# VH-VL binders against Tricalbin-3 (TCB3): the designs that were tried, part 16

Target 1, 208 residues: Tricalbin-3 (TCB3), of Saccharomyces cerevisiae (q03640r272to479)
Amino acid sequence: RVESTTWLNSFLSKFWVIYMPVLSQQVKDNVNPQLAGVAPGYGIDALAIDEFTLGSKAPTIKGIKSYTKTGKNTVEMDWSFAFTPSDVSDMTATEAREKINPKISLGVTLGKSFVSKTMPILVEDINVAGKMRIKVEFGKAFPNIKIVSLQLLEPPLIDFALKPIGGDTLGLDVMSFLPGLKSFVKNIINSNIGPMLFPPNHLDINVE
Key: E = the ipSAE of ESMFold2; O = the ipSAE of OpenDDE; V2 = 0.75 times the mean of E and O plus 0.25 times the DockQ between their complexes.

## First folded at step 8 (VH-VL)

Design k09 (framework fv_pritumumab)
Fold by ESMFold2-Fast, scan of step 8:
Structure k09 (fold): chain C 208 residues (1-208), chain A 120 residues (1-120), chain B 107 residues (1-107)
Amino acid sequence: as target 1 above (208 residues)
Amino acid sequence: EVQLLESGGDLVQPGGSLRLSCAASGFTFSSYAMSWVRQAPGKGLEWVSAISGSGGYTNYADSVKGRFTISRDNSQNTLYLQMNSLRVEDTAVYICAKPYSGTHWYFDLWGQGTLVTVSS
Amino acid sequence: DIQMTQSPSSLSASVGDRVTITCRASQGISNYLAWFQQKPGKAPKSLIYAASSLQSKVPTQFSGSGSGTDFTLTISSLQPEDFATYYCQQYHTYPYTFGGGTKVEIK
């Protein structure tokens, strides 16, 4: 189990550093237009992602379970993964030296009476865990990969904390809307991932 | 594409009235507070008025309070400025401006402006 | 109202020069400050927000610094298209207020 994932975790750590800036921009480009069209309620007039980086620490594969080949040119695997980007306990010395801290901030504007100041809210203590089924279908010229299918076997565990910083806030405003905002953020995540990856859906990547 | 286009500027006598319009396109107009800013000939920028995305809240510079009224029609993607009791010192190019869609409400989009001249 | 004081009101410079413009707020505005460029007869163009964040597609010769009450716009190597009037704006509190402007003209 552990041995089977060692090489994969090494690869993911290297790939993550290259892919993270692309992912950051894609998230902002796809989510901010959605937020511009929606007022979340709770007295919030505007909401946007101001900063988005998940940092230099990649998701970790905790286990792989391979299944007996069911089709002629098909293999199936279940991958267990965890993502805790602020945790450095499993980093190498080189990775720790090159660490980029995660930073996700949401811009919240209260539109009342123009006395309101803007309030940036950090998304911290991120913890994600789940199981993903990977189905690999091979093409005519074996070992050429034709299609890779990805599916989350269940909605992943997603948890985080919202921490307001900077700007003028009244204690009552912060305490009264943060729970609702957290639910709204989770709904945005699910609405973007659900149609692609949550059961019964799956994502097909055509390699040919 | 993403654009603001002002209209309605004209020559008007002191004490007269005029209504300016700003047509917005390429973004979700109702999601943004909007402002009017003016620039007198050869002078700097002066913020005039703001209205929230819903239209429920308005604010005005002291120099125009009680004379100007900002409004919007979200179904037509249009911002308005009704100017009453015009004075010679209101002569300026009037520009509509959109704030950034985040915690930093700096003006990220400006129109070209429309000239209002108040003279006898 | 927050008063914004810009200096200098004008300056003369040559292509390739480093140009520094300062802006002072009459009270603390944290980092809620933006810089704009305006050419004669044209709409203002946003350059910098949050005191130091460069707006997308703005050339890297522009940079901003400062926090609280004292802010600076720097053009590290003036280009022919940079001859314009520059304004600072606070957006911390209504009424939004602008500096008086700094005209950068050819030497």
Scores: ipSAE 0.000, ipTM 0.419, lowest interface PAE 14.4, mean pLDDT 76

Design k10 (framework fv_sutimlimab)
Fold by ESMFold2-Fast, scan of step 8:
Structure k10 (fold): chain C 208 residues (1-208), chain A 121 residues (1-121), chain B 109 residues (1-109)
Amino acid sequence: as target 1 above (208 residues)
Amino acid sequence: EVQLVESGGGLVKPGGSLRLSCAASGFTFSNYGMSWVRQAPGKGLEWVATISSGGSYTYYLDSVKGRFTISRDNSKNTLYLQMNSLRAEDTALYYCARPTYSGSYYPFDYWGQGTLVTVSS
Amino acid sequence: QIVLTQSPATLSLSPGERATMSCTASQSVSSSYLHWYQQKPGKAPKLWIYGASSLQSGVPSRFSGSGSGTDYTLTISSLQPEDFATYYCQQYNSYPPYTFGQGTKLEIK
């Protein structure tokens, strides 16, 4: 069990570095159009993801529970995972240069219209944890994988902190609206992953 | 499709006044902030003034504050720059430019052809 | 307040060569607020690169931009005759003023 997760975590760490640039672009391409269609309130004119990279640190698989009698040509597993990427503020200058920097920032435009003050807000102290069901369906010959299905067994724990850069230079009480903005961001996350991954939904990946 | 056409430039004596106009077409003018950017002969670009899409917010280069007034008429798709107390250093080609919102970017994606203002005795 | 300094002031090269020009800010600027413009003699500037690294629609792939903080670079991998122009960097650091660099003039050797 423990040995299994150690091997898997080594694999995921290597895969994550290769996949992260793809994931970064997919998130921005999918989420920014949604943010453009929704006004957050709180005197915020616009919101967009400026930068998105989760860095070189992969999610950690904490445990795997395998099932034996799940179907004709299938293997089902429940994976417990945790993701706490290294924050830019926690890195030394040397570490920040040597590693792919995790950097997520939101552009918040305050006031009205294009000519208004725009404030970057860093998303840091990220903590994501949950349980995921993975179903692998095999083709004609093992280990020929046909379909991989992903499902979250329950809504995941998602937490983070919003850290404004120079927010008070705008003459605003930035601290007064951050809780509302944080709730808005969490709602956007849930509205995007819910239809794909929350029960009874699942995501099918055709490998063939 | 997007066009910005400036007019109103000319020769004026120091202390004089001019009003520049920029006629916009090919986009929903009332959805965009607008800017004036100038370029003195043989010199680089210098931002002069910006106005928000609804006209509620205006911003100016320090050296023109109190002398220049940016305004707009969304019903006529027209941007204006009223220039008073003109100085020799205001001599430049004046461009109408549109700042674009793409997240937090605000680059100037479209520019007019410019109108020349010459301040000379 | 933020001053952008471009280097070199003039870059004399031949078609086919690589061109590299720099823009240095007096204070740190987010890459999202740094843009590049191309201007040919007698013409208005054209937006060329926005957000330090994103090519404007219609800009050839031989152009690239990079940088962060105070140091930004525009590179042309293999110069074409139509690339000879003056290039300006520009910043918008969350609030006006918008400031421009003094320009790098790319000219034929």
Scores: ipSAE 0.000, ipTM 0.413, lowest interface PAE 19.3, mean pLDDT 76

Design k12 (framework fv_fasinumab)
Fold by ESMFold2-Fast, scan of step 8:
Structure k12 (fold): chain C 208 residues (1-208), chain A 121 residues (1-121), chain B 107 residues (1-107)
Amino acid sequence: as target 1 above (208 residues)
Amino acid sequence: QVQLVQSGAEVKKPGASVKVSCKVSGYTFTDYYIHWVRQAPGKGLEWMGGVDPEDGETIYAQKFQGRVTMTEDTSTDTAYMELTSLRSEDTAVYYCATRGYSWTGYHFDYWGQGTLVTVSS
Amino acid sequence: DIQMTQSPSSLSASAGDRVTITCRASQGIRNDLGWYQQKPGKAPKRLIYAASSLQSGVPSRFSGSGSGTEFTLTISSLQPEDLASYYCLQHNSYPYTFGQGTKVEIK
């Protein structure tokens, strides 16, 4: 059984705007210390997240499949989701100014000769898709929800593009290290969310 | 500590009915479904259905729909599986099974010892 | 109904051999797959849950892998006590369905 998701997507769109500043700060607080502790290689002396926002457009729930006979006090659902952030091309000038576009920038410090220089690299064209299994266990105490369990059914599809700002003089050299930097970034993502959400792991949220 | 103890072997004639019992101990009887699985001699495992002991709700495999009834008696912590209109092809070992809850569960965690039902003329 | 097909239907191998059993679902079942061992005259025992997670108390020589429609059970170093039939079970949707089984013999 696949169910309509219109109401849920409306709710998520409103909640996302409120949650995004919190998520932005949490990511920077957790990831930048890891980046400071490990040199990425590829001629890079230091790497840090300068800005992190996923914009005002929430992930979209594409479908919900419910399972009716999975246990006495339990309902189980698979949520199909996609996250394709809006860019400036679908906004008016006023909307683009007021809504925070998806913007992730990495500060890359390169050691050349006797000086170090920092170059920003934008993370753009973000595309995330996957399936999340949600298990809700009901209890007797209000609000009658005891535990909510979350698991990604497989590692989600995560794709993005790295775009350096300026640096015409370094264009060819930059192209040579971007694939390695992209792999490094994906490894950081997997090392942070894999132990929580990738199979066979799951995240339990205790409501009561 | 968790035990599922089934009734003894039965011999029936074609067209008769059989009722197998499964007595549960070591956990709260009404917390989990009791499932029934059978295995014909020398053959594989076949899921038949299950019952929720708290409210008596059942789910049956289509192959057995109309011939199987799964019930419970909460006063004795015992589940029952009754199969009617027996055929020689129903000769099998019948197992009751239940599962505890873990996120990674949804499988048969605890099994009874099995009950051999022989249908012969 | 989801059909579960195992291969091989039987195999014979020597102690210490690496043994692989495959299970294929007729449609996607994610990681909703368990592996069961049944020794002669006994009820089945769960070895693997969630396609790849080892049940507590089961020897580490057993492992599972796969997702979606193709799954494998591997015994890295076959032991005499591993003589048994092995079954996969999908629990992605009702009705639950078992594979037809694989008989493993030592010799």
Scores: ipSAE 0.000, ipTM 0.428, lowest interface PAE 16.8, mean pLDDT 75

Design n01 (from c2 with heavy chain G104S; framework fv_iratumumab; at its last look DockQ between E and O 0.78; V2 from the best seeds 0.00; counts 0 for: pae E 8.3 > 2, off the site)
Fold by ESMFold2, look of step 9:
Structure n01 (fold): chain C 208 residues (1-208), chain A 121 residues (1-121), chain B 107 residues (1-107)
Amino acid sequence: as target 1 above (208 residues)
Amino acid sequence: QVQLQQWGAGLLKPSETLSLTCAVYGGSFSGYYWSWIRQPPGKGLEWIGDIDHSGSTNYNPSLKSRVTISVDTSKNQFSLKLNSVTAADTAVYYCARGSPDYYSYYYMDVWGQGSLVTVSS
Amino acid sequence: DIQMTQSPTSLSASVGDRVTITCRASQGISSYLTWYQQKPEKAPKSLIYAASSLQSGVPSRFSGSGSGTDFTLTISSLQPEDFATYYCQQYNSYPITFGQGTRLEIK
């Protein structure tokens, strides 16, 4: 059965405001070294994250499905979640006014030698959705939770728009490489989350 | 087109160490899982373990006390060692390429030719 | 460990037949299942991943269905090259496990 998530989302929204800046910096710090070692292709010689903040709007839990027919001392739940940091349709007018918008810009270097140029490309309209299985194994030692296991049930929906700022500098049509760049960015995201959450992998949090 | 070639000793005595090597041609080594699977004669398939290009491994618990999988990225090769073999370890051993590490799916789409390893009495 | 049980163990059929092979998991595996085909003295070949998604280059006469614990592989019109042994494989959790196999023979 799907269960109400209002209380959980209220908690999550408060937690997110406190920790979003740390998470945003961690993404930049961990991903930029990966980009430095890779030439993306598609006419792009270098790529870096220039600005990165996820904004103040938290991910939302869309629904929870709980299961009773699990093993002794275990509980399983499926969480549906979404992350739409630019969408204000589920916020109060005060929340929307006080919202810190996501701000993500990529520095894209085009060309080689004496015709090299760097231009910003904005990442906008972020939409992430997924389904995660949460398994809790209980123990007999206080606090009676032994392990919490996390796993994605299916590939997450990951979508966004790329908006180049500035036109062609030497006749290079930047619109021609955007599909390739978008695919490259999606692969980087999934390569970071796959070893943690994609089957047969799962993330265990040992509480004991 | 990606191709896997494997080699190693095919006849062992009990208590010896099985050692097999698999080389990867015509494709990227990074970004994939690399697996060892075995099949006793006339029987089904048993997964032994996998490894990524960074050296991170997962092993079948039934074998993990005896098995080591390793990579040599400079040669685009990965290897299997199985210690203290017995007759129960007689099988055809396959190396295989797993799905990309950014996929939420797991399949083995390219396989080596197989190596029969026989453990004598 | 998740045990995978296939049925039938063997099956006789004629060219042109529709055949169905089943696979049952000892616990729920969502759709984390891959089907393989293996011919004698050959390595297995992956056919279907995620229970229903066709691998590149696999003929469309192969299809898969199911979720949770019960899965099927269907060959809509059997061809001479389809006589082989078929295995299911789960990847819901480590260790990776296979079914015992279903041998499809000419009748």
Scores: ipSAE 0.013, ipTM 0.577, lowest interface PAE 8.3, mean pLDDT 82
Fold by ESMFold2-Fast, scan of step 8:
Structure n01 (fold): chain C 208 residues (1-208), chain A 121 residues (1-121), chain B 107 residues (1-107)
Amino acid sequence: as target 1 above (208 residues)
Amino acid sequence: QVQLQQWGAGLLKPSETLSLTCAVYGGSFSGYYWSWIRQPPGKGLEWIGDIDHSGSTNYNPSLKSRVTISVDTSKNQFSLKLNSVTAADTAVYYCARGSPDYYSYYYMDVWGQGSLVTVSS
Amino acid sequence: DIQMTQSPTSLSASVGDRVTITCRASQGISSYLTWYQQKPEKAPKSLIYAASSLQSGVPSRFSGSGSGTDFTLTISSLQPEDFATYYCQQYNSYPITFGQGTRLEIK
């Protein structure tokens, strides 16, 4: 059964402003060490995340499908979500004016030693959509939550645009390597979330 | 066990558009790169391009102005269109799955049966 | 573009022979190299990826070695079904490129 999501989206919008800076720092702390010392190919000598801010617009839950109660003290649901942090089409004029835009920039280093140059590439037009299975196990007495289990039902749709700022450097045709860099970035994302959330994997959060 | 099946036009006239489709059976479409490779009669292999499940493409610069690769994730299919064909485009065309080795580096492990495309008359 | 050059272009051998085919890249490709076998009128079959990793289902008589620019495919004891054309292919950089092929013929 599909459920109303209005209250949940209101909650997520308020909580996102508080949590997003924590998430941003965790991403940089986890991903930048993975990128250090790696040559991505396509003429790129080094890659790092310079800025990582997902903006003030939260992921939106588009639908909740509840399942018949399975197991003792267990509730199972499928949540459909979308994350379009640059989209203002669903906002009032006031909300759009007060919105903090996402800002994600990648430092791409071309060349080596004393002749190397680092060029910023912006990650824009972010569009993420997927379906998450949520299992809630209750402990001592309802509504006491013991464990929340999260699993993506399939790999999510993840899309974005890479936009260089500035001109070519070291004679390299920047536009020629962007598709390869985009694939590299998607692989880093999948490598980090796959073992945690892609089937058959799941993430268990112990609340008690 | 993943299998690729391909189909499309076999005989074309010069200036027409080549269109081929490849369907993926028995496995996930996401997490892989989907490639097109061609082989002119009696010659070697030439990589045309690839696409991932999100529609991100890479093309061989020699063909980039004429090539479009697209994906239909709802059908687990990807397609090749090559515009303005000439006799030089006569070849067997293969679709193939690119399996990730490290990051975005991939090797091709599963191949379609091939489609002979002849450009004449 | 990275040019892949195979040698020899053609080789004649007998069943039971040890056969070696080489592939040279015009610039460093680390270990991002695949070897393929192709029989007449059939699609290529991948034998070895990452320069030395054997594909599932491929006989152990096939082996690969090398890194950087120089790579070798070895068949330790040639069988009748091994007569085919062999291709190397780099996946270090776009565009992906193949060698010109080595035709392995019965002596």
Scores: ipSAE 0.000, ipTM 0.405, lowest interface PAE 21.8, mean pLDDT 80
Fold by OpenDDE, look of step 9:
Structure n01 (fold): chain C 208 residues (1-208), chain A 121 residues (1-121), chain B 107 residues (1-107)
Amino acid sequence: as target 1 above (208 residues)
Amino acid sequence: QVQLQQWGAGLLKPSETLSLTCAVYGGSFSGYYWSWIRQPPGKGLEWIGDIDHSGSTNYNPSLKSRVTISVDTSKNQFSLKLNSVTAADTAVYYCARGSPDYYSYYYMDVWGQGSLVTVSS
Amino acid sequence: DIQMTQSPTSLSASVGDRVTITCRASQGISSYLTWYQQKPEKAPKSLIYAASSLQSGVPSRFSGSGSGTDFTLTISSLQPEDFATYYCQQYNSYPITFGQGTRLEIK
């Protein structure tokens, strides 16, 4: 059964703004330790996340497929979602103006063979799409929700651009390393979300 | 080429603890799920549990109360302990490498040679 | 738990035959299905993952199809080395579960 997504998107929008600061801190706290001491390669000695926010625009649920009761107190749905924070086509002029854009900056430390210098690289043009399975477990007293379980149905499509900031590249063609860096970043993302959201794993949120 | 070698006691008495170890050679220990599977003689496969690179474990609910899977990253080894064994626990036990933990596909592509564990009074 | 049911439990075939084994899940598992081959006294070998993706080194005569609850393993032309027991496995959710197996024997 295909359901309307309007109410859900409204809810997500509100939730997103509230949750984003928490997510930002969690990402830095969890990822930076993983990056410590790891050389991404391509002439890069170190990588760190300096800033991380996905902005104020929430992912958009594009479709919902509901299943009949999979259990006595369980409802299962598949959500198709897209996250394109730079897209303002579905926003009013005022909303677009007030929108907080994503800000993700990476600290990249270049080469053992060169003077150690850290330069910022921005992550831009973020585009994510995917499908997620949502399982809702109801408590003893309907319609109270006990647990919401999230699981990716497939690897999400993640795309972004990397933009070096600053002119001093120490004579290095930083642009030539960006494809490798991009791949590395994607791997880091997947390595972190995989254990949580990829089957057979799932993220359970207790809402009771 | 990644290889798994496993070892441990093959003969147990009821109520004893099964202990098996699996060592990973020729590849990275991190970034994969490591699983234990057993197969009673003449029967099918049963998933026991797994452990990821962070030491997080998942167990079959049917065995959860008795099972402990652990990892020794310094040795590239992971182990299985099964408490309070009975004749029903008689099986060939396999360790296996799962797919990379950042993929959505969970297959076991590398297997140990198997360890026959017999529980007999 | 998700129950995996294979059909048939046993099958006799000849070299050169087209063989099809089915696996049914008690609930939708999308494409999160792996097929394994096991020969006597050996560990299982993964053949197909993601319902239809062939593992590296596996002959092209093996193929998998299906999504949701119904899956099939097909051997287009049976070879002598293909006589074994085959298992399907779901990894849609914990606990990971296997089918009961299909024993493929020589006719």
Scores: ipSAE 0.027, ipTM 0.542, lowest interface PAE 7.9, mean pLDDT 88
ESMFold2 (binder alone), look of step 9: mean pLDDT 93; pTM 0.948

Design n03 (from c2 with heavy chain G104A Y106W; framework fv_iratumumab)
Fold by ESMFold2-Fast, scan of step 8:
Structure n03 (fold): chain C 208 residues (1-208), chain A 121 residues (1-121), chain B 107 residues (1-107)
Amino acid sequence: as target 1 above (208 residues)
Amino acid sequence: QVQLQQWGAGLLKPSETLSLTCAVYGGSFSGYYWSWIRQPPGKGLEWIGDIDHSGSTNYNPSLKSRVTISVDTSKNQFSLKLNSVTAADTAVYYCARGSPDYYAYWYMDVWGQGSLVTVSS
Amino acid sequence: DIQMTQSPTSLSASVGDRVTITCRASQGISSYLTWYQQKPEKAPKSLIYAASSLQSGVPSRFSGSGSGTDFTLTISSLQPEDFATYYCQQYNSYPITFGQGTRLEIK
């Protein structure tokens, strides 16, 4: 059966506010070392995440499909989700005005040591959507959760816009490298979540 | 070359259930979204819903209370049921394949021939 | 839901003409836009995906451009087989929505 998602979206909204500062720091701590020493081309000498927050708006669960219990003490569900942190369609004007907005900026360093310049590029218009399989395995005494397994059923939709600030500072044709940089950024995202969540991989959370 | 063939009821009376089936030939069923789209005579296209090989569905909110899409992976088929039909449901119904792209976008790249469904008393 | 609006709703043109059809989304959809061609009594055929990528087998006279909310389909030199109805479609979010269509007719 397809389940109602109202209670879950309420929970996720509350949890997101608590988790976002942790996520922001984890992303910077794990991704910036990966970017160190990488030369993406286009005259880019260095790339780093300067700021990272996805704002106060949580991902929305659009649908849940539950499976008939397939194993001993197991429950399996598929969740459809969407994440559009700049979308204010369901907010009042006051809520929209007061929410913490997404802010992601990349520092792009161009040129040699004596002429080196770092320019910020904003990541905006973020849109992510996908389907995730959640498998819950219960321990010896119900309702004790032993393991929660997470897996994306297919590669998710991930899109965003890259918007340079002060692109004329070095006289560089910024438009010539944005498509390549966007692909590079998508590859970094997929290289971080792929080994954990893309099929046939899955993430096991041992809660015991 | 992948082909979609569809069949089902052509003439229905109000309150009956519309049932259509789409079969996939020449390609894998997994890795794609399988969609239903309809087009009333002389009007535009309306997306009804989609399903993947595991049976996970998405429905147009306008139709969600009346629509069910299901899969039979052993036959490489997926089906549409629309309950409580009215004259407003008269349309050509199409099945289509949504082709995902790992780093980008999807689109409906293969379509069935269409099935005209007429609802009249 | 994201509303897709096409302009014009109908257009008359001659073989050899440059034809431009526009599509506007009520919200930002980045480049999650597909253009379809539909001939009478036939299923739609995809022409352009990702706003600007030409579908395999589609003639190079078709091109797409735009991002965010404003999109354009261009036919650089109209051929007899191009008279049809054209639809834009977004895949930025569910439900998937189509424009109302642009009918391209012989002048």
Scores: ipSAE 0.000, ipTM 0.406, lowest interface PAE 20.3, mean pLDDT 78

